# Ledger of designs, part 3: miniprotein binders against Rap guanine nucleotide exchange factor 1 (epac-1)

Target 1, 139 residues: Rap guanine nucleotide exchange factor 1 (epac-1), of Caenorhabditis elegans (p34578r516to654)
Amino acid sequence: CGYSVMAGKAEKILEYVLETRIDALGDDISELDVFVEDFILTHDAFMPDNTVCNFLKSYYFRTPYRATRDSITDSCTEEVRCKRRVVQFVYVWCSLLRVNFFLNPVTNSFVEELFCHVIDDRKRLGGMEDILTRIGSIR

## First folded at step 10 (miniprotein)

Design q11R (from S3 with Q11R)
Fold by ESMFold2-Fast, scan of step 10:
Structure q11R (fold): chain B 139 residues (1-139), chain A 100 residues (1-100)
Amino acid sequence: as target 1 above (139 residues)
Amino acid sequence: DPFKLLRKARRYLSEGQHDRALDVLEKALSIDPDDPYVWYFMGWVYRKMGDLEKAAEHFERAVELAPDDELYLKFLARVYEELGRKEEAEKLYERARELE
């Protein structure tokens, strides 16, 4: 079930969640927005776990548009922000589902893969320490 | 298989089939009545249905079973706030902050 148009709407909602709701949370999950909770607990109707994981992986490797040549540092900071948003979303997802997140082979496999990407990216990008700490706390 | 039951409940919930989700969660409780996550999930379903009193009862049970779980304390505080139980909500928020 679910055709392309509905899947596109779900992906835009997830992008909104990452860019607006998750970005605003910082490191304090206690400020969790009801909208984020609702989306995580009910997304299966319009966006299966495998689709969510694939979108998050794509978003993690997203290269933000470079507005000016003078802002190369800002561009790298924006790249790290995308990675932070994905890891923070996964942390919230894991926190809401608890052991059931890890019993699901799709989400368990995805978090293992994501951890490896964070380790690799930490070697080439500054500002990854909080992201590594967060993904490490999931495992 | 409690995981299979929880996955099935999430699917019913995502389809707006709240009563069927609750039926499956009751089966999960019959297997492990002391799983705080199942109580939390039932509370969340009742909150989606607009039954804030039943939501509070189920979140209360989750907190009883996992009293040091920061998130369960905050979920209970939030529903108390929605019920107008401001003093009780405030105390739970304070307790959750102390556990951070």
Scores: ipSAE 0.024, ipTM 0.431, lowest interface PAE 7.7, mean pLDDT 76

Design r10K (from S3 with R10K)
Fold by ESMFold2-Fast, scan of step 10:
Structure r10K (fold): chain B 139 residues (1-139), chain A 100 residues (1-100)
Amino acid sequence: as target 1 above (139 residues)
Amino acid sequence: DPFKLLRKAKQYLSEGQHDRALDVLEKALSIDPDDPYVWYFMGWVYRKMGDLEKAAEHFERAVELAPDDELYLKFLARVYEELGRKEEAEKLYERARELE
């Protein structure tokens, strides 16, 4: 019971981080606030890495469609933004954990899988070049 | 060994048990005292606890062990700023920029 409540809280925090904190972050990891550092360094105690990776995968493939909006261009733009947020979060995660990120088979397999998805998505979506560059630098 | 200890330390931190997290990290240091990441992680815990002096000491050790690591230089500079050690922080930011 306690664990499921904490897991739900972690998912909301992760969504908040992706939608607010990650968008504001440039290339300088030292600009991370204490909140993001705290979450990344402590999340696996109440949200296992597998759960985080599964949530990020779900968010990466999210189709942000509004029933009152029929613009294909708007949907594609928001789709790319979701993918960028996920890749940027993984970049921050990797930067804080360094070799320990890649020694963990869960996170290592996830970044390899994510790289393949970025390569595939680049073929059908515009605006993926910076995302491919970033995920390629992680790998 | 060290990976399991780091994960255990994170669990204690999520529960607000900073002292127990530090105990586990000290055990990791007894296994490999030259791992700059463990020193950095301890500094981060002390910073979270509001003990900026101890945070600086541990970040200093991480920089000592990995003097060309841009990340450790920047975190040390940030805590020096918080301590009012402005000139020392500025020099560390300059060193980090030279490594870019």
Scores: ipSAE 0.007, ipTM 0.343, lowest interface PAE 9.0, mean pLDDT 74

Design r10L (from S3 with R10L)
Fold by ESMFold2-Fast, scan of step 10:
Structure r10L (fold): chain B 139 residues (1-139), chain A 100 residues (1-100)
Amino acid sequence: as target 1 above (139 residues)
Amino acid sequence: DPFKLLRKALQYLSEGQHDRALDVLEKALSIDPDDPYVWYFMGWVYRKMGDLEKAAEHFERAVELAPDDELYLKFLARVYEELGRKEEAEKLYERARELE
């Protein structure tokens, strides 16, 4: 059916948002990109929250298999960058939806799971302190 | 409420209370033994405890129940890599990438 095609396109758009718009924000989330804001507020039309959360979890653990295979994961800067992108996106998402984000058991459960991953990854990866601080400010 | 049980387990895990997390997940399995997310979560707890063999077993079950879930494939690949099962890990990473 056409739904699966639309879902694939939505994942590509989300990937684009993470890699270009969110990455460009660096540590300054106070100046929201209009495209990012519009995407977050309208994604329900083509991608349910559970699908977004599942994609973000997958992206959080993303690293090219070549890099994982050929380098120690604790030294992979691209791995840490992917984690930062996901946490920054979630922070923006939470900031826009506010109480409605936390009333939704799907997104609330996702934030708790993400927080646990960040705590775990901090023990094996350098450069995680800013990510931990950001996710901690959400919950 | 399945989210309530899983959320409680996540809270215990974040606090380092692995035994309590497993207790809650065991209750979730008694309600729905074929929920791939519960198997994945138990694998994650075992991995955090340093029991990589049990972690692999539980991730294998999650992948068996949900073979098209990229997250479960990636976690299984990572634990296989940690176990020194490099060829199997590479095949799982390739499979996960094909699903992207």
Scores: ipSAE 0.007, ipTM 0.249, lowest interface PAE 11.3, mean pLDDT 71

Design r10M (from S3 with R10M)
Fold by ESMFold2-Fast, scan of step 10:
Structure r10M (fold): chain B 139 residues (1-139), chain A 100 residues (1-100)
Amino acid sequence: as target 1 above (139 residues)
Amino acid sequence: DPFKLLRKAMQYLSEGQHDRALDVLEKALSIDPDDPYVWYFMGWVYRKMGDLEKAAEHFERAVELAPDDELYLKFLARVYEELGRKEEAEKLYERARELE
């Protein structure tokens, strides 16, 4: 088996980053992990910005299957967690790239779109105050 | 266009071409020597190369130009820790906390 590891694992690496590294940061994004820094600064080598943005959008709207398995698990809480992971990843990405993030039309349009989704979801879900604050800080 | 240069430097960095990335970043500095982001990015490249002293010098310049930027303070603190300058790193972490 000689297929490109990067081509086969790019989305799995993103999922890993969101579910372990970003999730573990909680509210303290400034405690950046070297793995997350390296990934964000070099992802273009194996995964274009548009592909990353499309995956993040898909992940933002995920319904966690664990919530349906465990009767104690609050599905709304798990949905909010997925949204928080995406917003926190984007905040770290923006923080590392600074003005270049906003000058890139792919990333700039994605963060604008994500901001609108957070505003809409805040009206419906209610449990998104920290997420709204976080994404608002990058505008 | 300094941002096209930054993008080009990022491409070189992703390809492991650290020297070419630095060449492009030095060109960006010749256009705007007071851009803290360029100094920060050069520091990051030097850190990837294992040149922690030069990484610290460039992060120091970025912090000097943007003293209230939490990210630059954190990067400087981390490289100070790697250099064994633990007390200086701890002060920078505390400074970054107070800004948050």
Scores: ipSAE 0.007, ipTM 0.171, lowest interface PAE 13.9, mean pLDDT 70

Design r47K (from S3 with R47K)
Fold by ESMFold2-Fast, scan of step 10:
Structure r47K (fold): chain B 139 residues (1-139), chain A 100 residues (1-100)
Amino acid sequence: as target 1 above (139 residues)
Amino acid sequence: DPFKLLRKARQYLSEGQHDRALDVLEKALSIDPDDPYVWYFMGWVYKKMGDLEKAAEHFERAVELAPDDELYLKFLARVYEELGRKEEAEKLYERARELE
């Protein structure tokens, strides 16, 4: 159906946002551009929260396919970067929706699950402390 | 909970406990033997152990279960290339490119 086509485009836009705009963010969300804000505030019109959350979970756990024996360190760094992008996106999403983010069982359940993943990954991966701090600030 | 098993496997892998990671992944397969991601993950563990033949075998199973997954095709191609199976690797790279 037409919804399926729209959802595919939304996933590509979300991936673009994570890899370009969210990746550049530091601690100050006031640097967030209008495109990211508009996308977050309007996604419900063409993509349900459950679909967004499922995509973000998939992206958080993605395996670097460009990995070679000579770039194993870079592939591990890219894994952490993907996790950081997802957590930063969720942080911005929460900051824009505020109380409504937590009143929604889908997004509330997702952020609780994501927090547990970050806790577990902290034990396995270096460079997770800023990610843990960021997701801790959501709750 | 298959997700908890996958998290345990990842933790064991990070600690260099490859055999324990495989044990946990085998438990995940007993819950859902047709999950291509678990077969792929086992192949990755074998690759980390330096067992490229076992890695290829498990990646082959993942591709069988998810033949249009570009990621699985690329990883199988890479391992075939490392094994000297150049022609087979090139065919898989071409398949992955056409899926784009």
Scores: ipSAE 0.000, ipTM 0.099, lowest interface PAE 18.0, mean pLDDT 70

Design r78K (from S3 with R78K)
Fold by ESMFold2-Fast, scan of step 10:
Structure r78K (fold): chain B 139 residues (1-139), chain A 100 residues (1-100)
Amino acid sequence: as target 1 above (139 residues)
Amino acid sequence: DPFKLLRKARQYLSEGQHDRALDVLEKALSIDPDDPYVWYFMGWVYRKMGDLEKAAEHFERAVELAPDDELYLKFLAKVYEELGRKEEAEKLYERARELE
């Protein structure tokens, strides 16, 4: 049988990309996913740049529920992982769009804002060095 | 405006209109024929259409214009691999690895 509606919110698709495709890339973009390329090159049709940037900012600041002391350490690790996913996505996005990415005031201002957030978060969180290096390479 | 043309091309791609996307990208090339990104983008469109030979030709031009661009090297390598040109693909993968 079939499913009713296949299309969810645009944000759910982006979350899927971040959690499955971008997460798998790590530091080696040699395994760049064709699906991720297609999504980035065609997202304008269903998700404006401002909406993408706003969702990425929200995802970057995701805070897991902290009910116990043991959960605090796990939440810190997951917090850093969410930040890495966002920065990696932006790196791929910038690499595919090149100069057009930086001439777009929405994406250009977003990457500058994201860079400031990474610098601030480095002061309180461990494991941010590779994220800072990646966002720094975009500027 | 070449940047508006690139946005237009992306919109056509999202609608599955590959031929219209190529038309817009050719207009971008008429404005700046040495923009490696436009050549790369056309190669991407041809790859999505299943025309791997034309994809390779356009990626080759992008690499020629930007020989140290790791992503262009990797995309050319992947298309060469798909075409059965394994030795050429491996050389490009090695060049990309040496850059990073």
Scores: ipSAE 0.006, ipTM 0.269, lowest interface PAE 10.5, mean pLDDT 73

Design r7K (from S3 with R7K)
Fold by ESMFold2-Fast, scan of step 10:
Structure r7K (fold): chain B 139 residues (1-139), chain A 100 residues (1-100)
Amino acid sequence: as target 1 above (139 residues)
Amino acid sequence: DPFKLLKKARQYLSEGQHDRALDVLEKALSIDPDDPYVWYFMGWVYRKMGDLEKAAEHFERAVELAPDDELYLKFLARVYEELGRKEEAEKLYERARELE
């Protein structure tokens, strides 16, 4: 049971949060796990905001390894899913910090950058409407 | 200054120093007593300490200051649910859904 992630590197903790906790939330943020709230409220004690933002950016642009002909559709779906996970995490992060999220130049710069990426990706990818709506609600 | 106080409170909370976190948050309130986020954060600290009644009181204040904030409504509902105040929790969840 992978509940305890204390021994992992910061990037592995974030990956775990995105793939298990944030992914499980779907559209209903009312089911926000205590672990996710604790992580967001305390992460800067062991993982600086810049490190979190850099990892989220890399995860947003994550692409699967070369796929066989039969796996192409699944890889495209996973790309959009990774983008959704990052935007959902940022939405929760912003929602917990409120104005202080935007007063912090690191997080403010990151969300502006992320919004531009979502806009660009919507022009070339289908299935981005819910992601655009979510990040638009942050602005 | 208020941002630095909030960062300091988060650091104390991560170290399990709940009383020191609350002390710093009280200082933040002295600068802006109407900041709903500070009230919410204090409620979270009390929740970590296991004081659900005080957590509810502070979340209630956050909701009073920001009545249309769906997340504050949901966090208050969760604490009410834990306190056995099920009817009040359900009303808050419904109110939060209308705002989504």
Scores: ipSAE 0.006, ipTM 0.367, lowest interface PAE 9.2, mean pLDDT 74

Design r7M (from S3 with R7M)
Fold by ESMFold2-Fast, scan of step 10:
Structure r7M (fold): chain B 139 residues (1-139), chain A 100 residues (1-100)
Amino acid sequence: as target 1 above (139 residues)
Amino acid sequence: DPFKLLMKARQYLSEGQHDRALDVLEKALSIDPDDPYVWYFMGWVYRKMGDLEKAAEHFERAVELAPDDELYLKFLARVYEELGRKEEAEKLYERARELE
């Protein structure tokens, strides 16, 4: 199987993966969908690591649109959810590539930057403990 | 407000304004000199500037203040590794693993 690449197509696939596949995994990565594995192992063919990392960074800082303004808690929960999705994806990515993930300066640098963002955000946002634990387990 | 200062430092760092980030973090230390997170953050800024020796010194202080924080141990280990202090780095990685 190969992917047909169009403007923005790779980014939409990655968004789909984050919102449907990664979001459903919770704490147990052992049940990882084969679709997610295939995407991670083949993305270099149509989306270079720099592009993936830049998209993940933008997604991590995404503030989902909220129609109602009387639900600040829901808005904060969605913000944390986006951060959790990104960290979960990076954890899976690292787990599949292992040493190769850290030998690549692009992905290694991105994980270091992501660590700092999670540490910083835990001071501002509640519900970051599981995210911190997960990123802390990346080697 | 130390929290507000940390937010400003993060903004400066994201903009590549390392010196301004350090200035704000130094101000945070004047308010709470024993906050391991501030020392850690300063180390990270120095590392971004390529000053690995100063990065190590600040990470060392963070680990001293919070010796059981797995994340601080890992970052100190990475900087030691970059400095060629492989034996010290390995010991810190082992300590971090034990805390998982």
Scores: ipSAE 0.000, ipTM 0.112, lowest interface PAE 17.3, mean pLDDT 71

Design r7Y (from S3 with R7Y)
Fold by ESMFold2-Fast, scan of step 10:
Structure r7Y (fold): chain B 139 residues (1-139), chain A 100 residues (1-100)
Amino acid sequence: as target 1 above (139 residues)
Amino acid sequence: DPFKLLYKARQYLSEGQHDRALDVLEKALSIDPDDPYVWYFMGWVYRKMGDLEKAAEHFERAVELAPDDELYLKFLARVYEELGRKEEAEKLYERARELE
């Protein structure tokens, strides 16, 4: 279950952040990239919170292109990787904004919705345990 | 409304209006001078302006108010490194790891 997104220039930048900077962080947020910090603190000028949340939701449900070989393991790994990137980005976002993240109805509502999706996906996909732990620490 | 002030400060920063962002953050401090996040945010603005000494002063205040916040410790350590205060930075990184 995933839908393609119609990406604008700002959404392409967010996609790059997820695929290069956030992906590289793994589980260790202590290596937080200054570029990611800048983006999170200043994105509102070119990409409002609602737009960011909508893009992240679409990216979370993205169904990545299947490898040419018959490899269910590779396909599931890539799908889980997209979900991990979104949850990791939200964790960083929450960590930088603190209480202000939860006072914002847009981001607070998005986290609650995302948490439900992670719970549902854990029942069907392997490798979701760490993602559930991370989103649970936010919520 | 501290959220409203912080949101406005972020908008000014996005537009490169650092001085106006600082003005708004100072108003937030006048409402709640013990909010470590406001001190951290001001330090971040000063760092963006290239004023590393002012950035360090504000991050120091954030750490004083929230001494167990590993991210504030790491931000202060990073600025100390940029200032050439390597021994102080190393101690702060060690403190952050001990909290994790």
Scores: ipSAE 0.018, ipTM 0.406, lowest interface PAE 8.0, mean pLDDT 75

Design s14A (from S3 with S14A)
Fold by ESMFold2-Fast, scan of step 10:
Structure s14A (fold): chain B 139 residues (1-139), chain A 100 residues (1-100)
Amino acid sequence: as target 1 above (139 residues)
Amino acid sequence: DPFKLLRKARQYLAEGQHDRALDVLEKALSIDPDDPYVWYFMGWVYRKMGDLEKAAEHFERAVELAPDDELYLKFLARVYEELGRKEEAEKLYERARELE
C-alpha cells in the first residue's frame, strides 16, 4: 500500500511538472527551472523509468478538461497541448541524458513509440507541426 | 556499464548521498571521459553541495565537449552569475539564445 501511495504521489508531481513548468517553457527551453532538472535527474529514486514512460503515454492521450464552453476545434487544440507537454518533457529528458537516454531500452522504445503516435496524430489534428519538429530533433 | 552507473548516481543524488554519487560518476568518466553529460552531472552534484567553484569547473568541461548544447551553456551561465561573473554569464546566455 505504501508503495502504491508513493507511486501515486510521484505521478502527481510529474503532472504538476507537465502542467506548470513544462507548459510555461513553450518553445524556449532556456527558461527551464532548476526544479524540473532536479526532478528528471532524481526520479529513479521514487518512480522508475518504465513508470514515467507509462504515465507520459497516458497523459499524451488524455482528453482535456473544459473550463468554458468549447467547440470541437477548441477541444482538439487543448488535446494537442497535452501532446506538446509530453514531447517537450521527453526532449528535455533526452537533452539531459544525451546518448544514455538511447542506450536505455525503456526510454529508447518509448521515444520510438511516441514518434509513431505523433506522425499518426498529425494526420487528424491541426497544430502538430511544432511537436513533430521537436520530436524529430530527438532522433 | 555506463548506463547502470548513471542510474546508480541519480539514486544516490536523490537520497542526498553526494559523495557516493561522485564516486560512481568518476567510474563513468574512467569508461568515457568525453561524455559531456557526466561532467555536467558532476557539476550539478557539486552545486547541490554548495561548491560553486567546482560546479563551474565541471560545467565548463561539459560546454567544451558540447559547445552547441543550449542547456549546458545556460547552466554554466547560471553558476557564473551566482559567482558574480556577470559579463561572462550574459555572453553565455546570448550564445544559448542564438542556438534556439
Scores: ipSAE 0.006, ipTM 0.347, lowest interface PAE 9.2, mean pLDDT 75

Design s14K (from S3 with S14K)
Fold by ESMFold2-Fast, scan of step 10:
Structure s14K (fold): chain B 139 residues (1-139), chain A 100 residues (1-100)
Amino acid sequence: as target 1 above (139 residues)
Amino acid sequence: DPFKLLRKARQYLKEGQHDRALDVLEKALSIDPDDPYVWYFMGWVYRKMGDLEKAAEHFERAVELAPDDELYLKFLARVYEELGRKEEAEKLYERARELE
C-alpha cells in the first residue's frame, strides 16, 4: 500500500505540526506560517484533503492518555488542547487558501461539521471560548 | 517524550535561543537517531539562523533517511535554490513530482 505509507508519513508530520507549531500559534505566527504553509501547500500531492480532514477529526476527539488514566488530574484541559490545535490548524489552512478553501466541498463540509462540534462541546467543556471565536471567524 | 522535546525546541527557537533549540534536538536524536523529522527540524533551525549550508546538510540527512518523502525533498530543493544550487534543486523537484 504505497498510498497508505505516504499518508502515514503525512499524518506523523501533521501530528508534530499540531503538537509543536500550532500549539504556539498565538506566540509566533510568522515563523509558524512558513513551516505550516509548506506543509499545507504540498500535502495534497501525497495525502488528499479528505484524508487530512479525517485525521484532524480523529485528533479533535482524541482523549489524551494521561488525562483519561489520572483520576485526580483535570482531563478537560488536555481534551480542550487537542480541540484548539485542530481549530488553529484549520484556521491557518483557510487563511492560506481563502475562497478556494470554501470552493472545495471536502474542506467546506469539514469546517461546517467542526463548527457544530465546537458549539456542542462548549456546553460540556470550559475554556472553549477562544476556539469558538476562531472557528466562527472561518464561517 | 520526543513531542515534549520538539515543543521545547520550538519555544527556544521562538525566543531566539537557537543553540538551546539545537541542544534539545540533539537529545531527541539520542533517543531516535534515525528520525528524519528531527533532522528536518534541525535544518529549519539552521535556516532561521541564516546558516543555509548547515540547513542543507541537515535536510540532506532527512532525505537520506526518508528518500521517498516528498515534503523533505521539496524543503531541500528550496534551500538549494537559496544557495544558488539551481540544477540540484531542479532534480529534487523532479524527483518529488515523480512520487505518488
Scores: ipSAE 0.005, ipTM 0.132, lowest interface PAE 14.8, mean pLDDT 70

Design w44F (from S3 with W44F)
Fold by ESMFold2-Fast, scan of step 10:
Structure w44F (fold): chain B 139 residues (1-139), chain A 100 residues (1-100)
Amino acid sequence: as target 1 above (139 residues)
Amino acid sequence: DPFKLLRKARQYLSEGQHDRALDVLEKALSIDPDDPYVWYFMGFVYRKMGDLEKAAEHFERAVELAPDDELYLKFLARVYEELGRKEEAEKLYERARELE
């Protein structure tokens, strides 16, 4: 089906965006490139907001594969990096759509849920302070 | 209703129907002419069409309406650079940095 094929490609594009473009931004969103803008402004045609939010939630909770020799510290660092990527993407998404992000019950509900997850994970994981600050700024 | 118009504009843009996207965005402006996001979106569509002068005009309006929006300053600066307006672009980059 056309929509499902496009959605599968969109999930891979979104993963690519998170792992390369968003990861490279650090804490400065002014370096946002045209590819990320295009994806955010046009994704609705081939990847509905609910599907984007569900993928981001899945990515936020992913646990990196560890070889038996990898340290717990290394695994926690990469886990936190995935969470940072999702929160930074949501911050960019919110910044581009502004009030329309919050008028949409799907994205509004998702960001509230994501905030609760960040609060909970901060109690368990180190290195979450910048993520908490960022998501708090879009509250 | 502006929310539905903006979603329709995004759908047209994703299909490469730039003129129809602009038509819908003009309707959104008739409802709220001071929404900087609509001006930004029109500028983005014009840039996709290769009309850098029109893109700059619309980004300028977005910056006027939201002068402290770091991303709008950056988008305008990038288009100014593409137009060869380097001094104006550098001033906008400085303004964006001051917001940090």
Scores: ipSAE 0.104, ipTM 0.528, lowest interface PAE 6.1, mean pLDDT 78

Design w44L (from S3 with W44L)
Fold by ESMFold2-Fast, scan of step 10:
Structure w44L (fold): chain B 139 residues (1-139), chain A 100 residues (1-100)
Amino acid sequence: as target 1 above (139 residues)
Amino acid sequence: DPFKLLRKARQYLSEGQHDRALDVLEKALSIDPDDPYVWYFMGLVYRKMGDLEKAAEHFERAVELAPDDELYLKFLARVYEELGRKEEAEKLYERARELE
């Protein structure tokens, strides 16, 4: 199916965006990367919002194989980085769509769910303060 | 200011105001007609409007101006696929994959 081929490409693009473009963003989104903006504005053409949210949720809970084989401290640092990438992507997504993001029950429900995950993870993981602040600024 | 025009076009596109987005992008083209990103963005607007033929034409222009840009190749491939131009789409996906 053409859709399945396109969905595979979209997931690869999304992973690339998270690991390169979003990772490099920092706090200032005023001069956002045009590749990230284009992807966010057009992803529904080849990947439904629910599929994007499911992928982001999967990535948020990802445990990198290489990092897991090191010390516990190193593993936790990489785990937190994956969570930061997802929250930052959602922040950018929300900032671009604004009211339309919250009118969409899929994205609105996902950000509420993600907020609960960040609160829970903050209780057991160090380095979550900036992530909590960011997700809190969305809601 | 091309950056302000592009930001305004993105805002209109996200709000579903396709005609206004196209008006702003046409102004951007009058400033720099060889900017592949503007052609690409017009293609995105036409695709959101369901005009796949015009979307393909504009993506083709973007690829012509920037033939090694993976983003433009992938969107042209997707529109070709939607138009039933499967073999052309597959070749473009292959080209984009090799650039990764």
Scores: ipSAE 0.000, ipTM 0.158, lowest interface PAE 13.4, mean pLDDT 72

Design y37F (from S3 with Y37F)
Fold by ESMFold2-Fast, scan of step 10:
Structure y37F (fold): chain B 139 residues (1-139), chain A 100 residues (1-100)
Amino acid sequence: as target 1 above (139 residues)
Amino acid sequence: DPFKLLRKARQYLSEGQHDRALDVLEKALSIDPDDPFVWYFMGWVYRKMGDLEKAAEHFERAVELAPDDELYLKFLARVYEELGRKEEAEKLYERARELE
């Protein structure tokens, strides 16, 4: 169906944004990326906010696959990286939309939910302190 | 309700209906002519249309209304850079970075 084809394409674009554009920003997200800005301002054409939030939640809990058990440390590092990507994307999103982001019940609810997940994950994963600080600055 | 108008403008922009996006943003300005975000959003629409001069004018108004807003400074700087106004753009980038 047309709708499902559009939704699949949108999720691939969002994954690309997280893995290449947001990841490239690293800890310095002060440099806004025009492609990320375009996506945030225009995603409503093909992906409603609830769908974006649901995909971000699934990506936040992504379990990276490893070929060997000797790579447990690498798996944990990649898991934290996925969580950082999601929080960084949400930070850019709220920075661009401002009050409109926080007046939207979908995005407001998602931020609160994400904050709770970061708090919980910090208890079992190392390297979450910067992520907690960032999500805390949004909330 | 300015929030509903801004959401409609985003939907029109995402559909490539730039003229309709501008129409609803004009309605938002009629409610609050000093909302810097509406001026910024109109500048963004003009930039998407390739009208860099009008984009700059609207970003200038957003910066005038909110002179310490890092986002508005950065977008004005980028449009100035695209217009070949490199010295003005550089000063705005410096101001934006100092606010971080």
Scores: ipSAE 0.059, ipTM 0.503, lowest interface PAE 6.2, mean pLDDT 77

